VHH binders against p49116. Designs and how they scored, part 108

Target 1, 238 residues: p49116
Amino acid sequence: EGPLLSDTHVTFKLTMPSPMPEYLNVHYICESASRLLFLSMHWARSIPAFQALGQDCNTSLVRACWNELFTLGLAQCAQVMSLSTILAAIVNHLQNSIQEDKLSGDRIKQVMEHIWKLQEFCNSMAKLDIDGYEYAYLKAIVLFSPDHPGLTSTSQIEKFQEKAQMELQDYVQKTYSEDTYRLARILVRLPALRLMSSNITEELFFTGLIGNVSIDSIIPYILKMETAEYNGQITGAS
Key: E = the ipSAE of ESMFold2; O = the ipSAE of OpenDDE; V2 = 0.75 times the mean of E and O plus 0.25 times the DockQ between their complexes.

## First folded at step 7 (VHH)

Design r67 (framework vhh_brivekimig_d4; at its last look DockQ between E and O 0.07; V2 from the best seeds 0.00; counts 0 for: pae E 10.5 > 2, placed apart)
Fold by ESMFold2-Fast, scan of step 7:
Structure r67 (fold): chain B 238 residues (1-238), chain A 123 residues (1-123)
Amino acid sequence: as target 1 above (238 residues)
Amino acid sequence: EVQLVESGGGVVQPGGSLRLSCAASGFTFSDYYMSWVRQAPGKGPEWVSSISSSGSTILYADSVKGRFTISRDNSKNTLYLQMNSLRPEDTALYYCAKGLTPYELIRGFMDVSSQGTLVTVSS
């Protein structure tokens, strides 16, 4: 049997809306985030092992881990997105909201703590200089998580996760042979992803959602669409 | 130049049925997703359903699934919404919208500018 991921799965190219406005606005942030989320779902859909699990399992996995995939994508694409600029603008807005008493102090504290955790995660990944192969395998480890409640085929999911871990280990040991503890430093970053609230991610990056629409509610439809239709949507051609 | 004209609304008893139509002009209808959106008095817009250009992909809001059926006739540039088992909470002005693909639903930000057709469900 071949590798879990091919070289095509290492390619992760985010195309930003152009041009970036002089003053950041919510439309630009939501468009950028939506492109990253769709790119992340397209990436997951392209994995043969993922396809082999079947539609219901695929839906359950992505619903459970979209926030983790999205956060890894934010870290990987931080420079392309100018993520530090986006987060600084959000922080400034929240500080002004405290002064104007528009939001409760407890809510602002929760959101600020989330932004801090996100910044720390992205900084850790940048300092480790995580490469494209490492990101691809970290995303695969997150995607093939057998421990989410309600999953079927958990033994097969676990086998794919173990295969991802094995291939990451082989890659790191070969590529970074002088850094004996690099794999351990990378893997200990992953638990932090589970501490980030998907609700707060939606509030920060997907504020334009209409009242009865959530990321969770649309995921099944994205995963069911034809490949050509999916590609047309992420390129904006359909 | 894009024009969408809704029709078929009316007053109906709970449990009743209505069929809405949307006549589209000014664009290549068969190239676009088409959607229904509703707005109850004093409330924000709520997405109802979307259908792909070919009709092969169909989405429904959880509140209408199993009761409403979206369809299209590309030869007539017309979008339809068959509404069955109507409830008082379905009372709203119903709008036809160009687009609202799954990507656009996640991206958010929706404006509806057509006249709409009023659906009133009352005893």
Scores: ipSAE 0.640, ipTM 0.820, lowest interface PAE 1.5, mean pLDDT 89
Fold by ESMFold2, look of step 10:
Formats: structure tokens, C-alpha cells, sequence
Structure r67 (fold): chain B 238 residues (1-238), chain A 123 residues (1-123)
């Protein structure tokens, strides 16, 4: 009935661990990524349409799309995160793993292809100079995707997605009236998000070499997190 | 400066019980969710349970639901895990972690000199 998103949903301020170390390490990368993940999950939780779907549907949606939301967040926050520097550090780590024969050649190829796809996605979004309103609507379109396996309430989810698309269209046409192809250019970036592997994202940003921490297992907990604890986590009060 | 010290591990028979403790210092314990994570021999870390700062929200992994009980005492800055009906599959090094961030789960396993309490379930 009302707008899908309000101005409070456009705000997406990532605060980085301070200070940035002279030499990047697993601690800094994982803390930075964790802050982005929690910011993304709580952004989704704050949307009235998301709240209206109920707890089981909320968990299912976030499990289905968390990697896509995270990837949009990486693109949106790439400059403040120094993402290019982080990815370079990860590539250097992979080179050391090859020399120590710790990873199979197939796995290394798979991970390097993922890094390349991520870099190209972020570069394409930066070239378009996607603004905060556009990112908010793109995230909503990704969040309310009815075609993920195992979802219930798919008709309502589809209606919310169509509403996000309509509001993005209206925003782009009003704000970028001289750029007739901007909406189409933005929307054709979305299919690349489905090609991003959640398992590789976990390996790159969350677990390093220690183990397979599953983001799926903690999503229900993140979504139930009390407001005071949420603020502590996204500001890095640790 | 954050310090988490686990204790209460040991060797028990299948079906037995054990109570783990985690003494916390270097942060405001009552402001944070607290979690238990375990790592079985030859396996990666596995989330076990979490409890909200007030204790009002409690979550368990399916593998331990109904057998384990997480609790906290904010006046003593202490987290607990009561483990009942223990199985050989529960054999692991158990860590507590501040919050639920993936980094905190990883950090507990990166400090090999200071963290964890071993639980062995064997006849």
C-alpha cells in the first residue's frame, strides 16, 4: 500500500574496523565482511514488507539470497572497504597455498574465476555510478525473488518484487530523465549475482582455511538479534 | 584484551552429562549474544548454541536440540553449556565466542594457545 522502502532503507553506512592495518590479515577481512553481512541482514529485516511475510518465510528468503545481498553490498561499499586491496591479498594467499600444495588445482581455478566475476560485477556497478536509492531497490528486487527453491508465499513475494521494480523505474525516470537506457543497464547486471557461489564467498570472506562455517546456520539468529546487540555488531563493538 | 576462558570439559561415558563454563573479560559481557562452537577431530567448526544478552532468545543446532541447555549469568560474566545424553558424536573441543559474527567463531580456533575445553565421549 505505501512505498516499499522509505528513506531510512536507503541509508547503508558501513563502518570499518579501525584502524586499517598496514598489512591486511584474516582478522581484518573477516571483521569487515561480517559487518557488511550483518548490515545487509538487518537492512532486510527493517523492511515492513519483509516483516509482513512472517519468520519462516523471512529465514527462507534470506538463506536463498544472502550471497546476492552481500555481493551488492560489496559493490556499494567497495571504496570504503578498499575491496580491490582485499581481493589482491586473497589472491596472494591463494598463490602461497599453491606453493604449499594445500589446495587442488580445480578448487583454485574455481575460486579465481569467482574472484574475477566479483571484480567485474563491482567494476560494472561503479562505472554506472549506482546511487543509494538504486542499490536499495536492487537489493529489494533480489530479496523478494519468488523463484528460489523451497519458498512459500511466492505470490506475495512476487508482488513485493514487482513493487520494488516499479519504484526503481519511477525513481530512475525522475532522477535520470536524460539517460533513457539507465534502468535497462542497471537491471541487466542482476543475473550475474546468481552466478556467485555462496560456498566460495564463505571461503573468501568468512572462514579462510580454518573450516566451513555455514552462514545458513546463523541466519535465523542474526534475524532475531536484539537492536542493542545489532548496533554493537555493525559498529564493531568487540 | 577480550579474553574467554573455557572449562569443565573431560571424559564421560555415552549418556553422561557435563557442564561447561566460559569466563569472560575485556568487554561488557551483558551487551552481547554469546555462542558455543565445537570442533570435532578432523572436522571444521560447528555452531552449537547461542543466547541473547538478556537470555530471552536461545537457539540450538538441530544436532543438540533437546540435549544441551545454554545459559548465562551476567553478574558473574559467565556463559554455561549443560550437556546431557552425551553421544560419541559430541566429542570435540568446545569454544565460547562473543556474539554471532563469523569472525568471532573463527577467532576462537585461530588462538591455539588459550581457547577451548575438550569433551571426550567414549566407553
Amino acid sequence: as target 1 above (238 residues)
Amino acid sequence: EVQLVESGGGVVQPGGSLRLSCAASGFTFSDYYMSWVRQAPGKGPEWVSSISSSGSTILYADSVKGRFTISRDNSKNTLYLQMNSLRPEDTALYYCAKGLTPYELIRGFMDVSSQGTLVTVSS
Scores: ipSAE 0.000, ipTM 0.271, lowest interface PAE 10.5, mean pLDDT 80
Fold by OpenDDE, look of step 10:
Structure r67 (fold): chain B 238 residues (1-238), chain A 123 residues (1-123)
Amino acid sequence: as target 1 above (238 residues)
Amino acid sequence: EVQLVESGGGVVQPGGSLRLSCAASGFTFSDYYMSWVRQAPGKGPEWVSSISSSGSTILYADSVKGRFTISRDNSKNTLYLQMNSLRPEDTALYYCAKGLTPYELIRGFMDVSSQGTLVTVSS
């Protein structure tokens, strides 16, 4: 009946750990990533349509798309995060693993390619100068993807995705009326998200904190967590 | 060896106040999140509050929000918990913990290897 997203869903403010260390250690990287992950998931949870799908379906959706949401978040928060510096630090840390022969050549290649894809994606989004509304709608489109295996209520999910797409279209038409192809240019970036491995993302950003625990396994807890326990209590500036 | 020594517990009436302290040693205190957790009789450990290394990030459980204040003095390697408007349900053994990051909070990982300090709120 009403719009899928409101202005409240446009706000996406990430608070970085402070102070930033001179050397970006694994802990800082993981903490930063965790905050983004939490922010992304709680953002999803704040959408009434998301809530309407029920807990099981909600969990399944987030499990299916958390990597894409996270990656969009990286792009959106790239400047605040100093993402390029973080990625460089990750590469440096990987060098240690390489020197210690902990990784196969193929794995190294995969990881490096993943980092490259992340950088390219974020750079491409920056080039397009995607605004907060567009990011919100893109995240919604990604979230309400009906084509993931094992989902229930796929018809409803599809409807929500269509609604997100329509609202994005309307927004772009209204805001960027002089650029008739902007919508298309934005949407064609979404396939790049599907090329990114959630496993590698997890390894790059979360291994220091997660250990043997997977993001998949903790998603239900994140979704059950009261927002006030985390986002509402974060103080500091970034 | 990591050592955490809690103090400041005691018996207090409802509405009363206490201030807990935790003396830390055996690690670079200023580099880590620090947290308070508590365990009431017959219940599992409950996270209370966390503070980042610099103090720029502070988190509270909903149950203590507005009543408790976490702080730290890195020069003294000490963590504090000011508890105001205490309630009977706040009765617990309170532990200081190295960490918890937001992620660890979600995971529910708490290292409560210390002895803790007992807080009893009763009329």
Scores: ipSAE 0.037, ipTM 0.404, lowest interface PAE 3.2, mean pLDDT 88
OpenDDE, second read of step 8: ipSAE 0.017; ipTM 0.328
ESMFold2 (binder alone), look of step 10: mean pLDDT 80; pTM 0.810

Design r68 (framework vhh_brivekimig_d4; at its last look DockQ between E and O 0.21; V2 from the best seeds 0.00; counts 0 for: pae E 10.8 > 2, SAP .759 > .668, placed apart)
Fold by OpenDDE, look of step 9:
Structure r68 (fold): chain B 238 residues (1-238), chain A 123 residues (1-123)
Amino acid sequence: as target 1 above (238 residues)
Amino acid sequence: EVQLVESGGGVVQPGGSLRLSCAASGFTFSDYYMSWVRQAPGKGPEWVSSISSSGSTILYADSVKGRFTISRDNSKNTLYLQMNSLRPEDTALYYCAKGLTPYELIRGFFDYSSQGTLVTVSS
């Protein structure tokens, strides 16, 4: 079998809404996050191994790991997104909610800690100077995680994950031959993703969801959406 | 020009049923998602349901799931909403919208220009 990923899977270009407002509002944040989410999911769809798992398994995988994929996307696109500014804006909005007594003390703490974790993770990835290939493989490793409950085809998922890991190893050895422990340093960052709550991420970035719709409920439909439709939404959304 | 004309609203008792219709013109109806949105007095717009161009994808708000049924007839350029087991909290101005794909639902932003049809559920 050929490689799990190709050069086409390395490209991960996020297009931000334009123009950027002077003050980041909830709409801008949600739009930016939505674009990243769709980009991440469509990236997954572009992987032949992912397609081979079938629609039901694909949906289950993405439901299980979308937060991790999204977070990796945040890290990868941190500069383009001006992530620090977005997070600061989120904190400011949160402060308004606090002043209005809409949140419990415990909830405030949880949300603030989550923001801190996000920032810390992205900073750590920046310090490691992770390149596009490494991000692609890390996303693949996260995507093909067999240890989520309720998954089917776990043996095949595990094989794909192993393949991603091996290809990453080969890449790192080839590209960073003088850095013997780079692979280990990169992989050791992945557990941090599991410490983050998908619910809190959704609340922070996707507060613009209409009605009682959740990311979880929308995932199967995102995965069925044509890329052309997504691209059309990006060009017409601002 | 895009035109959407809603009909079928009225006054019903709790537990009653209504069927709304939306006649669409001014665009290729069969190429777009169509949606129902409602706005209760004193509240913001609330998404109710969406249906893809072919009807293969259907979404409902949790508040109406199991009670409402969205459908479309592309040959007639018409969108429908069958509302059963109506509740007082369903009282609202109902209007149809072009679009509201999953992406638009996540964005929390949509454009609409329809006048709507009033549904009142009262004892």
Scores: ipSAE 0.256, ipTM 0.595, lowest interface PAE 1.7, mean pLDDT 89
Fold by ESMFold2, look of step 9:
Structure r68 (fold): chain B 238 residues (1-238), chain A 123 residues (1-123)
Amino acid sequence: as target 1 above (238 residues)
Amino acid sequence: EVQLVESGGGVVQPGGSLRLSCAASGFTFSDYYMSWVRQAPGKGPEWVSSISSSGSTILYADSVKGRFTISRDNSKNTLYLQMNSLRPEDTALYYCAKGLTPYELIRGFFDYSSQGTLVTVSS
């Protein structure tokens, strides 16, 4: 009943730390990435269909797909984030590290291949000029994936995914009526998201200060957090 | 400068209790959410609990709900964690963090607590 997403779910405004430092550092990268992660998970939480699945199912879904949602967010916000500059800085650091023999050669190759795949994904999305409606429906298709192990209510999740696919098809056909193949070109980008390693995403964007950070350990917290406290501002008494 | 100093850790048998404290300075404590985070040996950090500035909103991780109680005393700039019915899997370095956002939690390992307090639950 009713559309899966409303206009409030199309808006996806990332606010960056200001100003961008003269020399990129891990602190700026981690803060920027944390803001995107937060925005992505609160976006998912705001969807009535997601809310209808119940809190335990919600946590399981987000744990299963957070990296795919984050990667779509990177592509959508690539210009605002200056993502190409961030990735170039990371690549230069890794190349210096292999020359100084600071990391395993096999690990560095894995990370470099992941960065290349991420760059190719973001470039392909930019070339297609994916709009905000299309991104919102792609995120919904990724979020409502019934194939992840351990999920309950998989038939309901599948129905929500089918609804997202249908609404995307209707939107593309209506808005891009002269481009018969646009939907197909958009949908063939989704398998690349499954190639993205959550482990390497954590290394690139979240474990830059000290010690390891497990995104899985903070997902239940992020989902319970009130939206008004998104940027760490004081919210006062409840 | 922001300082957070944890205390109250120690060695305790399974089923025992400990009360952790976090003394805060360098900011207006009563204006902020406060959180407890723990890191088990060889593992990543895990959020434990958060409490609003007034104490009226309290959140717990499922793994500690019903066993741990977070509280704060704004007149003493102190955050507390009462830990009851302790289990071996509660063994971790515990630290407090100022705030509630993912950035603050991710950075909390160095910015607001330099040491944490070690809790060891073993027979």
Scores: ipSAE 0.000, ipTM 0.262, lowest interface PAE 10.8, mean pLDDT 80
Fold by ESMFold2-Fast, scan of step 7:
Structure r68 (fold): chain B 238 residues (1-238), chain A 123 residues (1-123)
Amino acid sequence: as target 1 above (238 residues)
Amino acid sequence: EVQLVESGGGVVQPGGSLRLSCAASGFTFSDYYMSWVRQAPGKGPEWVSSISSSGSTILYADSVKGRFTISRDNSKNTLYLQMNSLRPEDTALYYCAKGLTPYELIRGFFDYSSQGTLVTVSS
């Protein structure tokens, strides 16, 4: 059958809020993060294999992996987001919170460790010089993970994951033929994504959420939107 | 000038029903998501429900699913909330809000600024 991903699935262009403020604030960070999250979900929705699994399975997959997709997106868009500047601003705020005793030391340590893991991940991807095709296939591998609890179509999901792995291998072997170990170096980066806490991601990048709203709770509604309505929200984002 | 006027609140016993209305003016009502947000005394705001411009996409907070129904009449610029099987925990001022799409709910940092309508569920 045809390829799992087309050239259109390689395109991943984040449009940042404009203008960037002189001093980074939580509204700018949350707007930027929300645009990236929506772009990531739009990317997933556009894959025919994903659509073929049906709405319930689609919802379960994205609820299970949105933090992994988001983190891959942060790494891929690190330059356009000025992610290092955003993380530095968050670190500065956390250090000021320590001085003011506004947060517990243990909580600050957990959040700081998450930031260090995120920086390490993004740096490793940058050092490997991961290209757009490689990012698309890595996102597909994490999206089509058959090992999340509660999934009903695990054999079909596994088939799509294997297809993503095979197409990534073919691409890397053809494009980087001189580097026989490149694929292995790329794939060993993926397990680190599951060590990233989705709760801490929400705390760092989605601080404006009302207490009864979570990313997990809204995902089903985003995925059930008509394409035109979904696209309107992305393009209408201020 | 955007104006939202809520009505339909009152006092009802547990298990009862109320229908809230919101009359909108000052903007093209049919172009926007519309939402209900509530705030109980001494508590922070709680999102209740959102409905898309066409009515094709509807969202509910987990606490109200199966009990509340949001609807709209674009010809009358009016938003509705049908509240059934009311509980003491539903006691709050209920506000009509322009917007609160799924994107805006994830983005956060939104305000509601109308008078609200008081719903009191007591025995």
Scores: ipSAE 0.675, ipTM 0.836, lowest interface PAE 1.2, mean pLDDT 89
OpenDDE, second read of step 8: ipSAE 0.018; ipTM 0.383
ESMFold2 (binder alone), look of step 9: mean pLDDT 81; pTM 0.820

Design r69 (framework vhh_brivekimig_d4)
Fold by ESMFold2-Fast, scan of step 7:
Structure r69 (fold): chain B 238 residues (1-238), chain A 123 residues (1-123)
Amino acid sequence: as target 1 above (238 residues)
Amino acid sequence: EVQLVESGGGVVQPGGSLRLSCAASGFTFSDYYMSWVRQAPGKGPEWVSSISSSGSTILYADSVKGRFTISRDNSKNTLYLQMNSLRPEDTALYYCAKGLTPYELIRGYFDYSSQGTLVTVSS
């Protein structure tokens, strides 16, 4: 059976649109976010255990967890994306909108709470100095969540999640042998991912979506793509 | 200059059928995904369907699955949309769009600029 993840699954390299504009604009933010989301979905579909669950289960899992995977990716790629700069610009805009009554106070509050949760999460991961192996296993734990409604093969999904947890434990105990509480500190960060709304993530990072297009609606098609087609789309967007 | 010319729209009763065509010129049609986007009166644009350059990958909006069929003829540089079991909510101006791969659909911020063809479904 072998390990759940190979070294190829630890490698997670986001290629940013270049060059970064002097002034951040929504198109650059959406392009960067879309590249990260596509990379995250391609990462998931490359896992043999994930493939073994079958297309219907794969679609249901990614639809349920794409926001958690995306948020982990934001934390992992925060430096490459200059995420703190992006979030600071969004916060500044929202603060000015509150003062000028341009947006609903209730809506702005919801969006600000989401941004604060996201900033707290990314800061906690940075403070813990989460490495590439730890991120890979945290993404696997999130992906193989057996507790989403409507899932089939829940026993097999739970088995893969437990395998991810075991391999993460082995890695942390070996690599950070003197830090007895590291695994616990890492794992207690995961519940926060489920408190973040996928709808607000779409509003912040995918503002260009038209009408009926949602990330949820496109997921099945992304998961069916061949690797060459995936690479062609990302390269063409460069 | 990229040019897209839609045709085939009209007035039809609920349950009826229409076939839309899009004649493309000014680019290598066979190299691109092609898509249909519609805009209902007083609403923003709504993506309908996309087809890959070879025709092997096809996407549909949930609202049209099982009723609409997208196809293309690369030898004629023409995109088609066969619309069956039409409903009043399908009433819209229909646009042909160059591109709109799965990646571009989630990236957003894309433009289409053509006259469109009007489809009106009413009793």
Scores: ipSAE 0.630, ipTM 0.808, lowest interface PAE 1.4, mean pLDDT 88
Fold by OpenDDE, second read of step 8:
Structure r69 (fold): chain B 238 residues (1-238), chain A 123 residues (1-123)
Amino acid sequence: as target 1 above (238 residues)
Amino acid sequence: EVQLVESGGGVVQPGGSLRLSCAASGFTFSDYYMSWVRQAPGKGPEWVSSISSSGSTILYADSVKGRFTISRDNSKNTLYLQMNSLRPEDTALYYCAKGLTPYELIRGYFDYSSQGTLVTVSS
């Protein structure tokens, strides 16, 4: 069998909305997040192994891991996105909501903790200086997770995940031969992704975009979109 | 001042069609997501559809997917909603919105410059 990922899967270029406003409003944040989400979905679709699982299984996988993929995407694209600025803007918007008594104290705490966890995760990834290949393999490992409830073809999913892990290992050994524990250091970051609430992520990044509709409900639609539509979403050219 | 003026509502039979329009002014229309929301009698506001500034992203509520089509003309600062295969449950006051958040829906907040357009689906 050929490799799970090719060089084409390493490229992960996010195009930000233009022009950037002086004040990062909810629309800009939502558009940026939407593009990242679509880019992540398009990336998943481009993997032959993903296609081989079938439409139903594909949808189930993405529904289960979209938040993790999205978060990895945030980390990978943090510089291009000016993620710290976006998060600061989100906090500011949150402050407004607090003043308007729209959120409970407990919810405020949860949201703020989530923002902190996101920032810490992205900072940790930046400190590790994760490269494009490593991100691609990490995303694949996250995507092909067999331990989500309700999945079909779990044996095949597990095989793909193992393949991703092996390829990552080979890559790290080849590229970073002097760093004996690099693989372990990068893999140990993955558990942090599962501490992230998909609901809170959705609230922070997508509320201005989809209203009362959930990301979960639109994932099947995204996965069925034509390539041209993906390109339009990613580049904003359509 | 932001102004949104809806038009195109009316009375139709089940299975009929209507096309709603929203004329926008007072802001840079092409820079914002635009949305349709509706409020049925005795019910809270419901999100219907959204379209990105460029039109590259289009989203529908499950209840209208396959039947409704959202579009925009940035050169005319106009938002559209083509409604086909209308059902009695589609009866509502339809509003155009500049950027929609769940909080705005919860509060029942709409641009006061918009009165909405009434769609009645009845046999």
Scores: ipSAE 0.027, ipTM 0.420, lowest interface PAE 4.4, mean pLDDT 88

Design r7 (framework vhh_brivekimig_d4)
Fold by ESMFold2-Fast, scan of step 7:
Structure r7 (fold): chain B 238 residues (1-238), chain A 119 residues (1-119)
Amino acid sequence: as target 1 above (238 residues)
Amino acid sequence: EVQLVESGGGVVQPGGSLRLSCAASGFTFSSYGMSWVRQAPGKGPEWVSSISGSGSDTLYADSVKGRFTISRDNSKNTLYLQMNSLRPEDTALYYCARYTPAYSFRDYSSQGTLVTVSS
């Protein structure tokens, strides 16, 4: 009946690890990315519509879309993370590894192409000056995607996605009334998220911290965390 | 301050050649890998080629293999891209980067050099 998202769902505050290293390392990158992932999943599980779908559906949705949510989070938090510096450090490391192996060379190309797709996406979002309310609804549209294989309750998921689209439209038309095409410019950015490889995202941002545990396997654990445990993960406090 | 200045672009007919240059300053050039990236009108950035700090290793996008050659002169702090057998789809603004286009995200700006391949 009421709005899909409340003002509390617009707030998205990433707390970076401290102290800041003088030289960027894998541990710092992975901890920063982990905090963003945990923040993104906590955001999703706080939505009443999401809770109403039930645990099995919640897990399936997040497993299907975590890379899209994470990428939107990278774009939204790019300045707080100094994302350009993180990506530059990763690529410098890759360039220094060019000769290491023929198979590694092919992988390096895939990873570098992924980084430039990510960079282009973040640049597009920054140039559009996407605000916090718009990011919240874009994340909701991605989260409530009814077209992933194996989902149950697809009609209800589609209803929530359409509600997210409607509320985004109402917000943009009211807030940016002079920019008739703004909503269209924003929405055409979303298909690019599905071209981003979740395997490459996992390799770039989560290798050092997760070890042999995949993002897929930790999603149910993260979704079941109590608020206190979640806060400990995103702030480093226990 | 790190500074990169691209030059050498122009208008050429299909099958033609151009040599792009990138003059680097503000850092120890020989210690860093360098890349060429292009952005065609209405498209996102596309990585073209990379070269190691020593110049011994090079890597190319499949679309330019056999046609483009990346090189560097560390004594002149200059990066080059020799472009042969140019095609209309090579039409783009070409940028050099110390690492990748990641450095062009808000904290990097250069004019680039425009390459137009037209008959």
Scores: ipSAE 0.000, ipTM 0.129, lowest interface PAE 15.5, mean pLDDT 80

Design r70 (framework vhh_brivekimig_d4)
Fold by ESMFold2-Fast, scan of step 7:
Structure r70 (fold): chain B 238 residues (1-238), chain A 123 residues (1-123)
Amino acid sequence: as target 1 above (238 residues)
Amino acid sequence: EVQLVESGGGVVQPGGSLRLSCAASGFTFSDYYMSWVRQAPGKGPEWVSSISSSGSYILYADSVKGRFTISRDNSKNTLYLQMNSLRPEDTALYYCAKSLTPYELIRGFMDVSSQGTLVTVSS
């Protein structure tokens, strides 16, 4: 059969809320993060191999890996998002929480370490100058992870992950022929994604004044949304 | 002029039921995602439920799953919230809100400028 990903799966265009406020606030950060999360899930559901696994397996995969997909998306869209500015705003908010004794020292340390890990990951990807094709295949590799608990089609998932790895190798070999070790340098970045807590990601990017709903609870509904509802006429999303 | 008018609130005993309505005017209701948001006394706003423009996709906060049902009637420009098995912690001012994008639906972000409708659950 054809390739796992088509050129349409390389396109990953994040539209930011407009206008950007003079001083970043929780509302702007949460909306920006929500847009990236939705784009990431929409990207995953557009892959024919992903749909072929069936609804229960699809939901389980995304529930297991959404934080990894989201973090790859943050790295890929870091410039569009002005991620460094967003992280600085989060740190300023955290400093206010310290001054008001609203957070424990242990929790503050965990959050600061998470921000540092995120910055290091994004900086590593930037230094490697990861392109759109490489990001698409890295996302596919983490999406088709057969080692998450509760998966029923693990052999098929492993097959798709293997196909993603092979297509990434072929792309890198062809495009970066003089850099023999580029693929190895890219792949060794992936384990860092699993060291980052999904709970802390939710706290940093998704804890607003409005809701107390978990990302885990939202995932099944996002995956079932019709394309027409995502791209409605009045939104101008096309 | 865009207007959202909530109604149906009242005083009810624990375990009781209420049905809230939101009458929309001044915009094409069927083009918008709609949400219910509540604000308990002395607390910040909490997202309750959202429904897509077509009504096909619905989300609920974990605190209300299995007890509340959101629905809409695009022919009447009206949003509904059926609340069953009400608990004292459901006491709040309830607001409806519109959004253009599914991104806002994820976190229930809204343009809340209406009066709301008060729901009080007490003995």
Scores: ipSAE 0.012, ipTM 0.373, lowest interface PAE 9.1, mean pLDDT 82

